# Ledger of designs, part 13: VHH binders against Bis(5'-adenosyl)-triphosphatase ENPP4 (ENPP4)

Target 1, 379 residues: Bis(5'-adenosyl)-triphosphatase ENPP4 (ENPP4), of Homo sapiens (Human) (q9y6x5)
Amino acid sequence: LPPKLLLVSFDGFRADYLKNYEFPHLQNFIKEGVLVEHVKNVFITKTFPNHYSIVTGLYEESHGIVANSMYDAVTKKHFSDSNDKDPFWWNEAVPIWVTNQLQENRSSAAAMWPGTDVPIHDTISSYFMNYNSSVSFEERLNNITMWLNNSNPPVTFATLYWEEPDASGHKYGPEDKENMSRVLKKIDDLIGDLVQRLKMLGLWENLNVIITSDHGMTQCSQDRLINLDSCIDHSYYTLIDLSPVAAILPKINRTEVYNKLKNCSPHMNVYLKEDIPNRFYYQHNDRIQPIILVADEGWTIVLNESSQKLGDHGYDNSLPSMHPFLAAHGPAFHKGYKHSTINIVDIYPMMCHILGLKPHPNNGTFGHTKCLLVDQWCI
Below, E stands for the ipSAE of ESMFold2; O stands for the ipSAE of OpenDDE; V2 stands for 0.75 times the mean of E and O plus 0.25 times the DockQ between their complexes.

## First folded at step 24 (VHH; framework vhh_7zox_3)

Design s1 (from m1 with Y106F; at its last look DockQ between E and O 0.86; V2 from the best seeds 0.00; counts 0 for: pae E 4.7 > 2)
Fold by OpenDDE, look of step 24:
Structure s1 (fold): chain B 379 residues (1-379), chain A 119 residues (1-119)
Amino acid sequence: as target 1 above (379 residues)
Amino acid sequence: DVQLVESGGGLVQPGGSLRLSCVASGFTFSRYWMGWVRQAPGKGLEWVSDISRGGSTEYADSVKGRFAISRDNAKNTLYLQMNRLKPEDTAVYYCAKGTSWPEYYFDYAGQGTQVTVSS
């Protein structure tokens, strides 16, 4: 049988949730498979960028999805939740489902994974769902598993996306033990449902399944606000993205805008585009604005001193609070093996290997995941 | 520009009721989920309730069974019916606008309305 892979993302699942809460279903999944305890994601640590990094193996500067909100100065186009289906934004890279889809006797399926409802390089998954928050996990799972089981050409790669625990993390804050316990219990139950469904369909033993996330969540507070209005008049710039990484498009001289912002807060770093730290791999793209502001962990950049988030993400990708996890099960993976850390871009070459796909040039390192795979030598 | 204007706050005795209103402008009200948050003196911001575009509601445990959130899309108005009020409900209540995928949070709030529950 041709290798099959299901990639599942629970948005905003912070890695240390596994240590601080109980996940009987997920732990069982891990016990029979592998766990990477911490995945270092890409900067900025936001949903669209990191999900696209998972499926391309590229840093944000390379795949071109550099934020959830973007602006292209040449075309004057905007990217946002209401305008995310223009192939223009996605075509700077080739995601794995496209690569897979273009192979003979293979097809791809997707349940609301970012970018999967867009024709990228003139290719769209044979099966996909348009994003709809009202669609239950069960329905998404049912569609995905049906396609995996009954499609011709066979679906060999599928993606499944769920919005929690990210939404709840924003609402409650990750330090709310009571509410987050409830939320994470539901997530574990969904994982139980997934496993049960796969077993019922006879897919469990032959399907490779990766459960991961794009980023974590940090606690915010009204006591940790950075008010930009106190530093610069809003007429001097256009805000492309706000918090915790603000993208600033100056309407006046860039240097003047920079000088007004550089000392705005001791809890915020201000970078000219050319001075963005190399470790972020967040410089070499025209969609990155001339000035970026990076708030410290737990600090929120606001206008008019207004913020209603109790949790947020998007901070420095070196922060543990921003890190997700990766668990996997299937014939390609060992059983009962735990690994400390990988980079999120390392997932792509691993998936390509599992599926027998030639990877596009990417920033991942296959060597980092070798110990997870049964067919590889692990030193 | 997004504007949210709260009203209906005031002084009430324990066990009393208040109905808060929030009039929204500057965006298509019906396209967004909405909510209420509150801040008591010396305490942090607390989520109270939210309502989806379709009318699904959620409540904090502290207000569940006592508060009811609703919306009138034709009037661009969000409501919070508060019954059986307690002293611990004393706070500034803020109407808040929700965001859409991929991040669900409140991106705007009004100036707030003061609710004081005292004998």
Scores: ipSAE 0.659, ipTM 0.852, lowest interface PAE 0.7, mean pLDDT 95
Fold by ESMFold2, look of step 24:
Structure s1 (fold): chain B 379 residues (1-379), chain A 119 residues (1-119)
Amino acid sequence: as target 1 above (379 residues)
Amino acid sequence: DVQLVESGGGLVQPGGSLRLSCVASGFTFSRYWMGWVRQAPGKGLEWVSDISRGGSTEYADSVKGRFAISRDNAKNTLYLQMNRLKPEDTAVYYCAKGTSWPEYYFDYAGQGTQVTVSS
């Protein structure tokens, strides 16, 4: 009886890929549902922060996952790929799968969405897969659909995460049309498989499905490097994160480290924490370091003169190259409606509305998404 | 510090073979996927091949069936066997270290080794 929602992320799917490549299956999905052409994500435009913003409706400073690499000076803890499962990092917010299974007699399921294999507030998704990149999309989908059909209490919220086109965007660069066309065709085929599987299982007409992403991808170049070693000795700071937003923990007086960096490159902005632009909503968390360096689009901060990056993300969230899209289909959504833009934090209150959940305090605005929904008056 | 030292490049005739080696240090080699990228004269970087921690391989279409990537985790060494070389394979070949979850890209490379295929 209760409404059901499947949230799908294809990591690193830049919004303008929809205009520049062919997606017959995704375009059919959109034609039968809704499209938001650009989703303005949160700064920094990295994977863990933005996936957590989708499911919490919070800016990074508010949910505490402020980067893919972090240091908490109060506890002296480091967040990394080998230490990303400590609930300490995730507990500053309540993601929707926790709210879903704690506010009502129902279950959540997850196939590798960031954070779903962590017990957040002593609560883990009712059904989940531990992260393992070798698991095929088909197996992830099979588990999700099995849980949606065969669970007591019923699974009403499910997530599904896929690493492409982010991995290939890094590998080839987004301007490699030949390789990216092949990658994006494979992704479109996976979307076709998803829709076909839902139809075969009798879920398609009564399951709400959101297909979205966390960020885009920008072309990098060996000609666009910022050599940090040329400006400052390693001994003066601890490097928490490098590029394109460097997180600098001074070992000497902060102002002296700032002064050594401020004129390092015209292609990099250097901010003291209190001077970070307000539009980033990226100041009010102890995990944000005293100095950050923000490279211009397509520039790479390096410690030596070489770079191997062909594509990257993490840049200013005002950049169109950093923006993903959102498409949705299901009984909650209009058919054939296109919307220009929303904020990524707006997805959470919309999902809570669809599921009949009480949202936690968040930064999203339900009104930004109400025109996507059949049960709302759109002015 | 992460160090990647390539060797085994050189001059070879079309149709010939070379075996590139890359000795890694400064990180736990077996924990990371590894790969080869190349840069031909006047061109940008081009992905050639990579190998997962568990030994699964992928290749660019331009080299598939001719190149074979492998790794020896006990020796911290990555290899690229290059067969039936063509003039278009002429490039500097870089050994590259992959990152891990949540983002998969190359974060370090060596100084490179020159491969020249010339008749």
Scores: ipSAE 0.229, ipTM 0.679, lowest interface PAE 4.7, mean pLDDT 92
ESMFold2 (binder alone), look of step 24: mean pLDDT 87; pTM 0.889

Design s2 (from m1 with W101Y; at its last look DockQ between E and O 0.67; V2 from the best seeds 0.00; counts 0 for: pae E 14.8 > 2)
Fold by OpenDDE, look of step 24:
Structure s2 (fold): chain B 379 residues (1-379), chain A 119 residues (1-119)
Amino acid sequence: as target 1 above (379 residues)
Amino acid sequence: DVQLVESGGGLVQPGGSLRLSCVASGFTFSRYWMGWVRQAPGKGLEWVSDISRGGSTEYADSVKGRFAISRDNAKNTLYLQMNRLKPEDTAVYYCAKGTSYPEYYYDYAGQGTQVTVSS
């Protein structure tokens, strides 16, 4: 049988949730497979960028999805939740489902993974669902598993996306033990449903499944706000993205804007585009604005002192609170193996290997995942 | 510009009722989920209730069965009916606008309305 792979993302699943809460279904999944305890994601640590990094193996500067909100100064186009369907934004990279889809006797399926409902390089998944938050996990799972089981050409790569525990993390804050326990229990139950569905359909033994996430979550507070209005008049710039990484498009001289912002808060770093730290790999793209503000962990950048988030993400990708995990099961993976850390871009070359696809140039290192795979030598 | 203006707060005795209103402007109200949060003196921000675009509601355990959130899309107004009020409900109540995919959080809130429950 041709290799098959299902990639599942639970948005905003912080890695240390696994240590602080009980996940009987997920732990069973891990016991029969592999676990990477910490995945270092890409900067900025937001949903669209990191999900696209998983499926391209590229840093944000390379695949071009540099934030959830973007602006292109040349075309004057905007990217946002209400305007994310233009291939213009996605075409700077080739995601793995497109690569897979273009192979003979193969097709791809997607349940609401970012970018999967957009024709990228004139190719769209043979099977996909338009994003709709109202659609249950069950319905998404049913569609995905149906396609995996009954499609011709066969679906060999599929993606499944779920919005929790990110939404709840924003609402309750990750330190709310009571509410987050409830939320995370539901997530574990969904994982149970996934496993049960696969077993019921006879897919469990032959399907490779990766369960991962794009980022973590940090606690915010009304006591940790950075008000930009106290530092600079709003008329002097356009805000492209706000918190915790603000993208600033000056309407006046860039240097003047920078000078007004550079000492705005001791809890915020202000970078000219050319001075963005190299470790972020967040410089070489025209969609990155001239000035970037990066708040410290747990601090929120606001206008007019208005913010009601109890949790947030998007901070420095070196922060443990921003890190997700990766678990996997299937014929390609060992059983009962745990690994400490990989980079999120390392997932792409691993998936390509599993599927027998030639990877596009990427920033991942296949060597980092070798110990997870049964057909590889692990030193 | 997004604006949220709360009203309806005040002083009430324990066991009493209040109805809060929030008038929204500057965005398409019907396209977003909305909520209420509150901050009591000396305490952090606390989530109270949410209402989806479709009208599905959720409540904190502390207010469940006593509070009712609703919305009138034609009037761009969010409501919070508060019954059987307790001293512990004393707080500034904020109307909050939700975001859409891919992140679901409150990106705007009003200035708040004071609710005081005291004998």
Scores: ipSAE 0.427, ipTM 0.765, lowest interface PAE 1.2, mean pLDDT 95
Fold by ESMFold2, look of step 24:
Structure s2 (fold): chain B 379 residues (1-379), chain A 119 residues (1-119)
Amino acid sequence: as target 1 above (379 residues)
Amino acid sequence: DVQLVESGGGLVQPGGSLRLSCVASGFTFSRYWMGWVRQAPGKGLEWVSDISRGGSTEYADSVKGRFAISRDNAKNTLYLQMNRLKPEDTAVYYCAKGTSYPEYYYDYAGQGTQVTVSS
């Protein structure tokens, strides 16, 4: 019987929410499994890039999903809400569900994880739901558990994605304790429902479950705006992405655009592509524009408009506010173990190990996750 | 350029009704979720309601059952029907443009319209 794995993401779940709010159901899950308190994600700390990094083990420059809004200079294609399903964008890597279902007698299932409704390398998840934010968590869970129990060939890898607490973090800001407490309580109830459903179906003891997230959330303010129009005329560049990492395609000489921007704000770093810090691993892809602007934590890049952003993410991946957690339970995992930190790219080789898959070349380090696993020597 | 122009605010007695409008331009209105945020005197911004591009609605607990958000994509217009108004609803109301999936935040807001609920 091949091992089974369910990968769950609650979007925008900042790691320190665990210590600042009450999570009785998640804490019970952790108590009988493992916790990684702090997962260092990839730059930029946006939704599509980080979800794809989890399932490929690759930095954004290597998997090609480098932002939520992109331009590919070689093909002149734009990634947007009308082009998010074009396989062109996703085909620079092979996500784990593709590798999994190409094995003999294996299937993959997906409920809304970014990319799972796209035929990547002409291969789409064996069972999937087209993305639709109106589909309830209960319906997503019911489909996933139906597929885990009733499919031939059997589903051995499944994903489940939920938009909260990201959506509410943007709407309220992470510092709105009253509203965020309510939101996080609802998420804990969903985790309780997940565990109870798995127990009722007889899956709980033999299914490996990872609960994680892609990034955190930081507070924004009307007092922390960076106005690009005060520094540079719109006519000198094309804006590919705005905030908090702006992607700038110069219309005039690149050095002239850089010089107009470099002293625009003390709360913004301006990088020529070749000068992007090596620790970002964010340089070697044609979709990364010639100039990027990186706002300081909690600062918003605007043109000449006010911003009503209450919470945001996408900032420097060294910031604790950008980091999620990881919890896991199942036969592959120890019980009652807490681990300080891993890199988000380490999740992929760990999942491949659990599933008995040969990982594609990746940026993860299996050794970083050994202490989570019962079949590994921790030292 | 993105523009959001609110109207329909004013002075109203408790228990009264107002309908706010927001005319949008400079973007493809039907592609984005839209919302209302408000700012009461001496307070920070508070989320009120939003509506998806497909018409699904959400409301803050404080307004649920009293306010109704709607949109007319043909007219690039967002509405907020406000019924059974209370003094606590007194605020500047801002129309806000959301991002599209996968990002869930407001990236632009209008100048706001004042709503004052006073006996």
Scores: ipSAE 0.000, ipTM 0.325, lowest interface PAE 14.8, mean pLDDT 90
ESMFold2 (binder alone), look of step 24: mean pLDDT 87; pTM 0.890

## First folded at step 25 (VHH; framework vhh_7zox_3)

Design t1 (from s1 with E103H; at its last look DockQ between E and O 0.68; V2 from the best seeds 0.00; counts 0 for: pae E 11.9 > 2)
Fold by ESMFold2, look of step 25:
Structure t1 (fold): chain B 379 residues (1-379), chain A 119 residues (1-119)
Amino acid sequence: as target 1 above (379 residues)
Amino acid sequence: DVQLVESGGGLVQPGGSLRLSCVASGFTFSRYWMGWVRQAPGKGLEWVSDISRGGSTEYADSVKGRFAISRDNAKNTLYLQMNRLKPEDTAVYYCAKGTSWPHYYFDYAGQGTQVTVSS
């Protein structure tokens, strides 16, 4: 039987939620499989960039999805909710479902993972759902399991995306124990439903399942605001993205814009593109703007003096609050193994190995994940 | 510029009702989820309710069954019907614009409207 893989993302699932809340179903999943306690994601720690890094193994500068709001200076195109389906934005990389379908004539299925409803390199996931946040987890799961069990050529790679706990993390803030307990219990119930459905359909023993996330969440506050209008007139620049990493396109001399911003707040770092720290791997793409502003954890960049933001992400990827976890179960994985950390880009070469695919050039290191796998020597 | 202008606040006795309105401009209203947050005197910011682009609603436990959020996309207007008001509902109420997918947080808010529930 060809190896099969289901990749599941619960958006905004901060790694330490596992310590601070009860997850009986997820803990049983982990006990029978593997856990990576922290996944170091890519900068900026936003949803589209990190989901694409998982499936390409590339830093944002290399795959071209550098933020959730973007401008391409060469073509003058803007990435937006009305233009996020244009293959132009996605074509700087080859995601694993494309590789899967082009190597060895397999098929792929998708329930709303970012990019799976886009024809990337003229190839769209063989079975997919158009993104619609109103579609229940049950319906997403039903479609995925139907496709895994009943498709020709067989579906060997599938993705499943869910918007929580990210939506609630923004709404309540991660420190709201009462509301986050309710939200996270619902997510654990969904994981229980997923496992039970796979068992009832006879998929559980032969399907590899990865449950992971793109980023965490940090608490915001009305007393942690950085007001750009107090430092620079909006007529001097075009704002491509605002918070917590602002992307600034100067309308006047770049040095003048930089000088107006560099001392705006002690809680914000201001970088010329060439001065962005090398550890971010966030410099070598035309979609990265000439100036970026990086707020400190829990600080919000605003254009006026108010913000209603209770939780946010997008900050420095070295921050533990920005890190998700990874859990996995299936014939490829050890049972009861715990690993401290991997890089999010390491997931791609691991998945390619599990599926028997030749990975495209990428930034991941297979050696970082080989201890999770039963077929690898680990010392 | 994104503009959110709240109205309909005021003084009301316990058990009374108010209807808040928020007129939006500077963005395509129908493409974003919207919400209400409030700040009581001396307290932190509290989420109250939100409504999706398609009209799906959620409420904080403290207001569930008493408050009703709605939107009129043709008028670029968000509403909050507040019934059976309690002194604990006294706060400044802010209309808030949500982000589009893949984001689920508020990125803009209005100046607020004061709601005072007292005898």
Scores: ipSAE 0.000, ipTM 0.390, lowest interface PAE 11.9, mean pLDDT 90
Fold by OpenDDE, look of step 25:
Structure t1 (fold): chain B 379 residues (1-379), chain A 119 residues (1-119)
Amino acid sequence: as target 1 above (379 residues)
Amino acid sequence: DVQLVESGGGLVQPGGSLRLSCVASGFTFSRYWMGWVRQAPGKGLEWVSDISRGGSTEYADSVKGRFAISRDNAKNTLYLQMNRLKPEDTAVYYCAKGTSWPHYYFDYAGQGTQVTVSS
C-alpha cells in the first residue's frame, strides 16, 4: 500500500502543556509512537505563517506568508483573516499537498488547514473544506477519514486543523489552570476520538499520523501594555499588523518614524527592516514592512490602551512559551521514542520522505528527524 | 472607530442584582462574538462570559448560574444580567469585542463600569 500521512494541528498547543496537564489519549498515542518535546517554530510565531512553514519547509521570508495580516506595497493588496483566498499570497511556495496531488495515483485532502481552500499554483486539494469555525471537529474528522478510506485516486496526504487550545489560550490565558485544564481535556478527548475513528475504519495500523501545533501561548496582562499612541501620532504611519510584532508602514520619513518608536518602551525592540536579526529569517521579503516592533514576552502592543487579551503568541521564536510539540504514530515511526527538539521547517522534508515525494528546495534538515523514522539510521 | 460604552454598574448589596449594558458602534455588531471581562482591585483581568454570533454562551465557573449574557443585534447592545451578587464580584466590568479566525481574543473593550457589592 502506498504510504499515507495525516497531519493534524491543534492551534496554539504549547509544548509544556504536556508536562503540566494530563493527556491520557495523547500519551497513549505517544507511547505507541514518537514525541518531539519542543518544536522551534518560525518568526513570527503566528498561525498562517507557521502552518505554511510546516507544509513548505520554508521560513516566512521565503514562502511569503509573513503574518496573519499583510500588505503588499506593489500591488496594494491586503491579506487578512477576511481576505486570505487570493493565490497571490500563497504562490511564492509550493505546499506539500500540491506536490503530492500532482503525482500519479495520488490525491490530497484537507479540513480547514490554512491555505488548503486556495488554488495554489492553479492546484487545489482534491478534497477540502472551506474554512468554517462552526464546523465541529467530528465533522472535519469524518470527512478526512472518509476521504482517506474511500477516495480514488487514493488520498495519500491529508491535513486536519482545529482552533483549540489557541482560542482558549487567548481567552483565559495559559496560566489559568482551571479553564485550561478543561480545554486541554477536551483536546485530549478529541485525540481519543481521532484514534478511535482510525481504528474503527482499519486505518490506524497503516496510516502515519502527525499531531503537532503552530505555536504556544504566553500570559498577558493589563500591566504589560505598550501604547504606541504615547510615542507617535497615528497619522504618521499605517499599522499593518499590531501585536506582539507590529508591522509599521510609515506615512512620513521612515527615519523619523523609527526615531519616535525606538525608545517607546524598554520592553519593545524596534527594527528597521534591514536590521532585523538574521536568526529570525524575517528580512528578505517585500511583504515585510519597513519597520517592525517586537514586544518582549508577555507584553502587548496597543493603540489607545485597548486590549483584553489574557494570552497571546507571535513573540520571539526562541521563547519556550512559543514552542509547540510534535507527536507521531504509524509504520514510518518508531515506538516509544522521545526527541528533545527540532525546527518546525524540518517537518516538511520528513513528510516528503514518508510519502516518497521529492521535496522542493526548503530550509528543513532531514537529518534532524532521522531518529524518529524506522527506516533511517540514528546515532 | 470601534466604540463600546458600558452602563448599568453601581452599588448593590450582597444577593442583589444588576444588569449591565454595552452599546457597540463602529463595526457590524452581529458579525462578532462579544464578551465581558472584569478586573477586581489588586487582581488581574478575568474572563467572565462571552456570547457567539449565533447566541451560544459560556461562563466562568465563578459566575455560572448567576450571570446571563445576551445580545440584541438590532440594537447593537450586549447585556449581562448579574444575579445573586457577591462581594467577590466587585470589579470594573468591561464589554469586549471578539475577533475572528485566526485570531480569538478581545481586540477592543469599553472604559468599563464599576460594580460594587457591599453590605
Scores: ipSAE 0.049, ipTM 0.607, lowest interface PAE 2.3, mean pLDDT 94
ESMFold2 (binder alone), look of step 25: mean pLDDT 88; pTM 0.897

